# Designs tried in a protein design chat: VHH binders against p53848r504to814. Part 6

Target 1, 311 residues: p53848r504to814
Amino acid sequence: TYIMAIFNATPDSFSDGGEHFADIESQLNDIIKLCKDALYLHESVIIDVGGCSTRPNSIQASEEEEIRRSIPLIKAIRESTELPQDKVILSIDTYRSNVAKEAIKVGVDIINDISGGLFDSNMFAVIAENPEICYILSHTRGDISTMNRLAHYENFALGDSIQQEFVHNTDIQQLDDLKDKTVLIRNVGQEIGERYIKAIDNGVKRWQILIDPGLGFAKTWKQNLQIIRHIPILKNYSFTMNSNNSQVYVNLRNMPVLLGPSRKKFIGHITKDVDAKQRDFATGAVVASCIGFGSDMVRVHDVKNCSKSIK

## First folded at step 9 (VHH)

Design f4
Fold by ESMFold2, look of step 13:
Structure f4 (fold): chain B 311 residues (1-311), chain A 125 residues (1-125)
Amino acid sequence: as target 1 above (311 residues)
Amino acid sequence: EVQLVESGGGLVQPGGSLRLSCAASGFTFSDYDMYWVRQAPGKGLEWVSEIYPSGGSTKYPDSVKGRFTISRDNAKNTLYLQMNSLRPEDTAVYYCVKDLTYLTGSKVYTEFDPRGQGTLVTVSS
């Protein structure tokens, strides 16, 4: 399992306690410490840099401000002689194609897009033009201001374009009780698959894509728990759909899966802890569950403690 | 050098049956998922069946489930499709398709790569 360490280059990050972010030299020193802590326990580390908050209902920085916050930092990380560059993988947390383009120019490896291309129709073209870049296709609904209102998932899993679905380990149609219990993860899989097809239609290659069911994005706290439990279903999910007068077969089997449980509100409900800093204690237990259910990558705030849970 | 040769198509009346065969060569047949796909006149490729390497798991879209049966004989490097209760909507050229599912899984657009001429099935009164 890979560990993805969150680094917030925004003034409203809850993990930094809301303090002002530091200058680039100080941020780089923090990242060097993060990397050293992670590399003590792991062969490599992924650093996920965010210059614009993706929390539900957060105020979005302008594109120009996001670039100003994130791009010089990524460049400084790649130019640092204090980091083993072959062991440090860089991700940028952005839904804007122009930010992604600038990040690619300065040496990012991964574009982590919470919208799955929904917020910027040019994103897939940027990824397709850069076949060495990995793209995290994440599930949400609506936009940052509306997504929490869109957490109702239908009891019937087949949408307008979807004709038939499968879970490779079982035939869903043979397990009537399972159909009711898995509506959420099947709807998430269908919506990811529809966005996946749009990425493919725009030239993105399957080997570029990692999927993220989007814990905390258009989901209630109970739904987050269901997603974690049902990762094996998502990893074995396929369906047929109509696309451009053709039937297409969408197969999510063997797609790498990212989960980001760290400091989400649902951990407080599980542990009776309510503030974000206390959630780091509980995150280790949830990370172990994510790994136990088959997550290929976990996104965390407290790298050192969560690395011990993974090891 | 992968070769897939389809046969067994023909003209049948509605309600009739046909058995399609696919002779495979140029790869280790028993290591791969195999598929039947079809192309109706003027339409794109439609997936109609999947079988795992062992033959132990099969899948079908609702349009053919209960009427079509996919099978394989790994000793003979041959894939089969038994087609019963045929309907005019089943009229198409049928292809067998190899997929690289052990390493990456199936993808919709580029992983279905018909290599043979296919075999024409016509269901008409």
Scores: ipSAE 0.000, ipTM 0.221, lowest interface PAE 17.5, mean pLDDT 75
Fold by ESMFold2, fold request of step 14:
Structure f4 (fold): chain B 311 residues (1-311), chain A 125 residues (1-125)
Amino acid sequence: as target 1 above (311 residues)
Amino acid sequence: EVQLVESGGGLVQPGGSLRLSCAASGFTFSDYDMYWVRQAPGKGLEWVSEIYPSGGSTKYPDSVKGRFTISRDNAKNTLYLQMNSLRPEDTAVYYCVKDLTYLTGSKVYTEFDPRGQGTLVTVSS
C-alpha cells in the first residue's frame, strides 16, 4: 500500500515582513525531511501538494494564486539533488484544469482532483492530452458550499452487480441478498462510474485512473465508516448505464483505490473524548483499517505515526 | 424539506437562565453535527456551540464556555441550548443549524446556514 503525505502550501510567513520570497526554500526543506522520514520505512512516497486552504467567509484563493503557491514548489522538488527522484512521486491537489496543466509542465506525476472533473469541465481534456499522468477521480456531490447538504444516498443503478467471490474483509457475505445494507457504497460506486465514463469519453485512459470514494465529501461521519468497511464492495462493483443510445458496462474491479481518512472531525467521533492533538495517532488506527479492507493508497497528515500503523 | 424550528427565547434579566429548543425534521437528525449560532443586532453570525451526532462531544467559544450547554435528544429529533448566567451581550436571535461541512483542498470547513426564523433572546434590566 502506498502512502500519500499531505503538504499544504500555506503562507505561514506573513507575520513580520509581508511577502517572503524564500518561502519555497523553507517548504522544500520541510518536504525533504518528510520524504527522508517516509523513505526510511517505505520504498517510495507520494507527496500531495495543496495550493491553498481558505477558511469559510474568506475570499477563495484565485487560480493565479493557487499556481503561484504550488507550481514553483513542485518545480523545486523535481530539481532538488537531495531527493531520490525515482522514489518520490508528486501529486497536486487541485480541481482546476489550468493548475493541472502548469503542474504537468513542471514534472508532477498525479493530478488529485477531489471533484472527479465535476468542478472543471476541461479537466478530462487536460488528462487525456497527457497519457503519462495519473488522475485521481474522487467522488463528491454539488460544489464546495453545498456538498454536505447532499449526503442522502438511496439509489443505485438497476442491474448493478458485485462479484462476491472476490469480496473479502467485509461484514456482508451475501451482498445481493442484503442490498439495503449496501445502498451507500453502491450509490457512490454508480456515481464514480458515471464520472469514469465521462473521463473515458473525453479520451482519458483506464490505466490513468485511480478512484477515491471521497471520505468527508458529501458524507456524514457514519457514512465515512461505512465506506471504509465496504471498500471490497466498491472494488468489485459493476453496472450498466445508457450512454449515447447504447448500453455501456462499467466495471470498477482492479481499479486502484485511494482513501484519505485524515478528516479529524470524524475521527473524533470514532475515538470519543480524544484530545485533538492526539487525533493523528487515532488516524493511524483508521489507516490500518483502510489497508485491511483493501485500500491501495492512503492519504495522511502524519506520516511517522501512520507508518507505525501500516506495518 | 429540511425544517428547523427554534423556540424558548424571551426577555430575561441579567444573570438569568433560558433553555432553547430546536425541533428538526426532513433529514436523519442523528447523522449530523448540530450547531447553535446567534446574530446580535447589527452583527454577523456568531457560532456559540457544536454537538456531535452521538451527543458525546461538545465545543464552545470562550465567550459562552462554562455558561452555555448544548444537548440533543436523537429520539425526539430535538436540539437544546441551556443558557445560564446570561449577560446583556448575549442578546441576539438564536438559530439552530445543521452541519454544512465542505472541503477545499485538504481542509474541512463548516458553513452555517440558518433555515428557521430563530428565537429572540433579550437580556436586559
Scores: ipSAE 0.000, ipTM 0.198, lowest interface PAE 16.5, mean pLDDT 75
Fold by OpenDDE, look of step 10:
Structure f4 (fold): chain B 311 residues (1-311), chain A 125 residues (1-125)
Amino acid sequence: as target 1 above (311 residues)
Amino acid sequence: EVQLVESGGGLVQPGGSLRLSCAASGFTFSDYDMYWVRQAPGKGLEWVSEIYPSGGSTKYPDSVKGRFTISRDNAKNTLYLQMNSLRPEDTAVYYCVKDLTYLTGSKVYTEFDPRGQGTLVTVSS
């Protein structure tokens, strides 16, 4: 299991109008500490740098601002002699293809896109042009402002859009018996599959892609828990559909899965913790659950404690 | 280099049977899902069967379910397709495919896109 450390490069980290050097150094020191904490127990650590908040209903920074916040920092991390570079994997949290391009130039390894390519039509092309880069394809609906209203997942009949569906070690009848209980994860799988098809059609390779079912994105708190429990289904899911008078087959089997439950609202809802920072202990428990259900990677804020949970 | 070589095709009468084989090399055969796909004249590619690495799980489209059986011998790096109760509509070139991840009517997407030259199956009276 890989640990992905969240690092938000926010305005609080940058002084308005001054030399960004001091701010970068401070951030770098924080990252060094974070890496140290993670690498104490793990062989490698992923640092996910975000220059723009992607929380539902958040105000989106401009592309220029996002670049200003993230790219110099990523460069500084990659060039740092105080970090064991061979053990540090860099990720950029962005749905913007131009930001992705700039990040790739300075040494990022992973593009973490919460939109699954929905927010920028050029993203897949950028990924395809860089076969050494990994791409996290996340599930969402709508956009940053509308996704919270799009948490309705409907049942579907085979023979319509979806011709057949399959789950490893589950026969069709058994799946049918569980139809009402698995509507969410199957819909998520299908929608991920649709984005997957588009990625592949644009030249992205399967080995580049990780999937994220998108906890907290177009999901209720109950749905997030259900998704975690149904990761084994997602990791073994395939389906057929008719498209353009031909059969389309999509196979998500054994694709790496990322889950990012850290400090999410659904945890707060359960524990009655309004403050996200108070959710770290519960997050640790959820992280353990994520791994238990087959997550290959977990995205967290509290690296030190979650590192222990993962180990 | 991944190599897949299909064999066993031929002419058969309706209701007849054929067994196809696929010899695999250049990868750890036992670690990968394997697939059969086919292409009928003038039609696109069609998924025909799937088998998981251990051989314990198989999947079929409705078009061949109950008639075709996929199997594998991991010790021999060989994939099989037993085709029974053959129909004229089963006439196609059959391909062995490694780790099929995406299939359209015109393209197969797999890791390294490995498939053989195929073997022709003709079902005709």
Scores: ipSAE 0.324, ipTM 0.722, lowest interface PAE 1.7, mean pLDDT 90
Fold by OpenDDE, fold request of step 14:
Structure f4 (fold): chain B 311 residues (1-311), chain A 125 residues (1-125)
Amino acid sequence: as target 1 above (311 residues)
Amino acid sequence: EVQLVESGGGLVQPGGSLRLSCAASGFTFSDYDMYWVRQAPGKGLEWVSEIYPSGGSTKYPDSVKGRFTISRDNAKNTLYLQMNSLRPEDTAVYYCVKDLTYLTGSKVYTEFDPRGQGTLVTVSS
């Protein structure tokens, strides 16, 4: 299991109260400490730098501001002699293709896109042009302002186009009970599949793609929990659909899965913790659960304690 | 270099049977999901079957379910497709594919996009 450390390079840090928003030197020092804590237990650490808040209903920084906040820091991290560079994987949390381009230039390894390419039609092209870059394809609906109103998974996006669905080696079309119990995760899977198709069609390679079911994005707190429990289903989900009287086959099997439950509202809902920072303990438990259900990577704020949960 | 070489195709009568083989080389065969796909004349590619590395899990589309059986011999780096109760609509070039994640129309997407030359199966009276 890989650990992805969240580092918000923005004043609008809803989870850490802006604790990490400072000048480059100060931020770098924090990252060095974070890396040290992670590498105490792990062979490698992923640092996910975000220059723009992506929480639901957040005010979006301009592209220029996002670049200003994130790119110099990423560069500083990659050039730092105080970090074991071979053990530090850099990620940028952005849905903007231009930001991704700039980040790639300064040595980022991963593009973490909460939109799965929905917010910027050029994202997949950028990823395709850089085959050494990994891309996290996340599930969401709508946009930053509308997504939480779109947590209705009674109907499938692909609708009647779906011909068959498989969980593991089971054709679930013949199993009504299983179908009913897995409506949410199958919806998520299909929508991820659609984005996956588009990514591949734009030249992105399979080995570049990780998937994130998007905890907290267009999901209720109950749905988030259900998704976590159904990760094994997602990791073994495939489907066929009819397109222009031709078969389309999509298989999500063997795709690495990232989960980012850290400090999210659904945890707060359960524990009644209004303050995101108070959710760290419960986050640790949820992280353990995520791993138990087969998550390949976990995105967290509290790297030190979550590292313990992982081990 | 990944190589997949299909064989076993031929002309058969409706209701007949064929067994296809695929010889794999250039990769660790036992580590990968393997697939059969086919392309009928004038039509796009169609997923036909899937088998997991251990050989214990298989998947089929409704079009071939109950008639076709995919299997593998990891020691021989060989994939098989037993086709029974063949129908005219099964007429196609059959391809062996490694680690298929996406198939549409005329394109097959895998990690390395490898497939062989295919083997022609013709079902006709």
Scores: ipSAE 0.787, ipTM 0.905, lowest interface PAE 0.7, mean pLDDT 92

Design f4
Fold by OpenDDE, look of step 14:
Structure f4 (fold): chain B 311 residues (1-311), chain A 125 residues (1-125)
Amino acid sequence: as target 1 above (311 residues)
Amino acid sequence: EVQLVESGGGLVQPGGSLRLSCAASGFTFSDYDMYWVRQAPGKGLEWVSEIYPSGGSTKYPDSVKGRFTISRDNAKNTLYLQMNSLRPEDTAVYYCVKDLTYLTGSKVYTEFDPRGQGTLVTVSS
């Protein structure tokens, strides 16, 4: 299991109140400490740098500001002699293709896109042009301002075009009970599949792609929990659909899955913790659960404690 | 180099049976999901069957379910497709595919280039 440490290079961080927003030197020092904590228990650590908050309903920084916040820092991290570079994987949290391009130039390894390519039509092309880069394809609906109103999963995204669905050697279409219970994760899977198809069609390779079901994005707190429990289904999900009198087959089986439950509201709903920072303990428990259900990577703020949860 | 070589195709009467084989080399066969796909004349590609590495899980589209059986011998690096109760609509070139991730009527996407030359199955009276 990989650990992805969140580093918000923004003044309006949704979880830490902007505590990590500082000059490059100070930020680098914080990252060094973060890496040290992670590498105490892990062979490698992923540092996910964000220059723009992607929290639902958050004010979006300009592209220029996002670049200003994130790119120099990423460069500094990659050039740091105080870090074991071979153990530090760099990620940028961005849905903007230009930011991704700039990050790639300075040594980022992963593009973490919460939009799954929805927010920038050029993202997949950028990823395709850089085959050494990994891309986290996240599930969401709508945009930053509308996604919270789109948590309706009674109907499948692909609708009547779905021909067959498979999980654990099971034809889901033949099992009404299972079908009813798994509508959410299958819908998420189908929509991920749709984005996956578009990525592949644009030249992205399967080995570049990790999937994120998008906890907290177009999901209710209850749905987030359900998604976590149904990760095994997602990891084994495949489906066929009819398109223009032709068959389309999509297989998500064994694709790496990232979950980012850290300090999110759905945890607060359960524990009644209003302050995000108070959710670290519960986050640890949720992280353990995520791993138990088969998550390959977890995105967290509290690296030190969550590392313990992972182990 | 990944190599997949299909065999066993031929002419068969409706209601007849054929057994296709696929010899795999150049990769750890036992680690990968394997697939059969087919392309009928003038039609697009169609997924026909899937088998997991252990052989314990198989999947079929409705079009062949109950008639076709996919199996594998990991010791021999061989994939099989037993086709029973063959129909004229089963006429196609059948391909063995490694680690199929995306299939359309015109494209097969796999991790390492994935498809053999195929074997022709003709079902006709």
Scores: ipSAE 0.603, ipTM 0.843, lowest interface PAE 0.8, mean pLDDT 91
Fold by ESMFold2, look of step 14:
Structure f4 (fold): chain B 311 residues (1-311), chain A 125 residues (1-125)
Amino acid sequence: as target 1 above (311 residues)
Amino acid sequence: EVQLVESGGGLVQPGGSLRLSCAASGFTFSDYDMYWVRQAPGKGLEWVSEIYPSGGSTKYPDSVKGRFTISRDNAKNTLYLQMNSLRPEDTAVYYCVKDLTYLTGSKVYTEFDPRGQGTLVTVSS
């Protein structure tokens, strides 16, 4: 399982002494330490750099500000002689195609797009033109300001059929029960599949894509728990849809899956009335559960403490 | 060869009831989800009901929930739709279906290959 470490390339709005943003050298030193800690326990590490918050209802930095915050840092990381470059994978957390273009120029490996192409219609073209780039196609609904109001999913999922082979020893009654309990992950799977087909139609290759069901994006905390438990359904999901007046078979089987369980609101809701030490432990337990259900990559804030929970 | 034959349609007044039947052959009926869909004059295909293989769970869009009841008899390879409190907007040709195609961007509207002519339900004074 790969560990994706979150690094927010944002300046504090206030610092003693009146600095405008964090020094690149200081950020690079933090990255080097993070990589050292992660590589002690893991064969490689993915660093996910974000210059703009993607949390629901957050205020969005301008495209120019996002570039200013993130691109020089990515360049500095790639140019560093202090890092084993073959073991450090760089990701940029952006939904803007122009930011992705700039990041590719300076040596990023992964575009992590929480919108799955919804927020910028040029994103798929950028990924398609760069076949060496990995793209994380994430599920959300609406936009950053509206997604919290769109967490009401239908209680049905048309166009699919759960195969008996997905659940061992399942009889017909158990299959009915399974279909009822998995309607959410199947709806998410269909919406991912639609965006996946749009990416394919725009020239993105299947081998470029990782999928992310988007914990906390257009989902309640209870829905996040259902998604984590039902990752095996997503990893085996298929259905038939119409696209461009022809039927297309969408098959998500064997696509790598990313989960990002480290959202503050989600963890805070699970861990109400516990002290700070126990909150760190609970975060690690949730990460371990994501791995246990079959996530291929987990996105975390605290690699060192989460790695202890995995090991 | 898969065969699905709908029957039971007719003319009925608003507030009335009808029971549709679908005789299935050419496949193992109990292995499949079954669906009712309808096509109103000049409109696309609308999903109306779904029933799981055992008959233990049923699903409906809001437009018919509480008025329509899907059921199945796996021993007789037959699917049913009980339609109560019928309204003029329920006027449509009704089809039973074992395969649906997801229509991009739609949760309710679908496509399928018709196996028979369906059964016409007309709700009018």
Scores: ipSAE 0.254, ipTM 0.673, lowest interface PAE 4.7, mean pLDDT 81
Fold by ESMFold2, fold request of step 14:
Structure f4 (fold): chain B 311 residues (1-311), chain A 125 residues (1-125)
Amino acid sequence: as target 1 above (311 residues)
Amino acid sequence: EVQLVESGGGLVQPGGSLRLSCAASGFTFSDYDMYWVRQAPGKGLEWVSEIYPSGGSTKYPDSVKGRFTISRDNAKNTLYLQMNSLRPEDTAVYYCVKDLTYLTGSKVYTEFDPRGQGTLVTVSS
């Protein structure tokens, strides 16, 4: 399982407690310490740099400001002689294709796009023209300001297939129960699949793509728990859809999955009325559950404490 | 090979009733969701009903809810659609279908794959 460490290069300091909107030298020193702490316990580390907050209802920095905040930092990390460059993987958290393009020029490895290309129609073209770049395709609905009102998932019939290991060897009553209980993860899988096909149609290769069901994006806190429990279903999900007036078969089996449970608001609902250190411990327990259900990568704020749970 | 054979269509007056049947073969009928879809003259395909494998759950769009009833007999590999209070806008070719894909809301990302000729229902005076 890979660990992705969040580094916030914005004035909106989510749970990191400091003024990490400091100069490049200070930010680089913080990242060097973070990497060394992570590499004490792990063979490699992924650093996810964000220059624009993607938390729900946040005020969005301009594209120019996002570039100013993030691109020089990525360049400094790649040019540092204090980091084992073969063990440090860089990700940029952006939904803007021009920011992704600039990050690629300075040596980023991963584009982490919470919108799955929904917010910028040029994103897939940028990824397709750079076949060595990994792309995280995440599920959301609406935009940053509206997504929390779009968490209603219908109990409609889906002409889909959960792979054979979930269908056969059950009686008819259990089969009906399974379809009712899995409506959420199946709808998420279909919506991811729709964005996946658009990416493929634009020349992105399947091997470039990681799937993120988008914990906390267009989902209630109870729905986040369902998604975590149902990761095995997502990893074995398939369906047929129309694309360009042709039927296509979409199969999500064997695609790597990222989960980002380290969003304190939803964990606060689980642990209600506990202090920040107890929430950090609860975050570690949730991270361990994500790994237990089959997440290939976890995105966390407190690498040191979460690493104890992962080990 | 999968075969679905629809029957029971015909000419009926407004307010009348018809019962459609679909004989299924070539697959384990009891393992699958089954659907009725229809195509009115000059229109695209419209989903009109779904039934779960056990027969325990059924779904309908607002256009037919309360008037149409889908059912199945897993022992006979047969799907049924009871259509009551028929209206002129129900005039269409009706197909039974297996393995449809569609999404919530009004946007549908599938093309139905009707396997038979369908059965024509005409509602007129």
Scores: ipSAE 0.000, ipTM 0.249, lowest interface PAE 13.5, mean pLDDT 75
Fold by ESMFold2, look of step 11:
Structure f4 (fold): chain B 311 residues (1-311), chain A 125 residues (1-125)
Amino acid sequence: as target 1 above (311 residues)
Amino acid sequence: EVQLVESGGGLVQPGGSLRLSCAASGFTFSDYDMYWVRQAPGKGLEWVSEIYPSGGSTKYPDSVKGRFTISRDNAKNTLYLQMNSLRPEDTAVYYCVKDLTYLTGSKVYTEFDPRGQGTLVTVSS
């Protein structure tokens, strides 16, 4: 399983009424320490740099601000002689195609797009033009300001356009017996599949894509738990659908899966009235469960503590 | 160079049987999921079957389930489709496809486009 460490390239303080940004040298030193901690336990580490908040209802930095926050840092990481460049994989957390394009110019390896192309229709073209770039296609609904009101999944994606569903894992082949318990993960799989088709139609290759069911994006905390438990279904899911008077077969089997369980709001619901030290332990247990259910990559805030939980 | 060569099509009466073959070259056949798809005259592509690399797991749409059987011989790099109880609506050009993920209309979106000409199956009295 790969570990993806979150690094927020955001302002970290106000002085007496203004804003300022952290020094690139200070951010680079923090990343060097993070990499050393991770590489003690892992053969490689992925650093996911974000210059714009993607939490529901957050205020979005401008594209220019996102570039200023993230691109110089990525360049500095790639130019550093203190990092084993063959063991450090760089990801940028962005839904903007122009930010992705700039990041590719300075040596990023992964574009982590929480919108799955919904927020910027030019994203797939950028990925297709760069076949060496990995793209994380994440599930969400609506936009940043509306997504948390779109968490109603019952009978939503199983309409007339879906003809047949399959789960390739033989232990769970009877969907009819499980239909009420698996509606959520199957609907998420169908919606990912629709975005996946659009990516392929725009020239993105299957081997560029890693899928993410989007914990905390258009999902309640109870739904997050269902998704984690049902990762084996997602990893083995396929279906047919009608599209323009043709049957289309969508197969998600063998697609790598990312989970990001370290969302503060989600962890807070699980660990109510627990102090911060015990919350760190509970967070590690959730991450270990994601790995146990079969996630190929986990996105975390605290690499050191989470790594201890999975050893 | 990846090549997929379909054969075994022909004219068959309703209720008859045919066995299609697909000779594969230019890649490690035993590593890949393999598929049959078909295109009826004037219609879009339709998925017909899937088989895992080991040959042990197969999938079919309801339209052919129970009548068609996909199989593979990894030693010969060959994929097969046994078609029984053929009906006029099975009339189509049949193609074998490697690693299928997206089909619509007359296009197949996969790592490689279909490399073969397909094989025509006509079911008519």
Scores: ipSAE 0.006, ipTM 0.476, lowest interface PAE 9.7, mean pLDDT 77

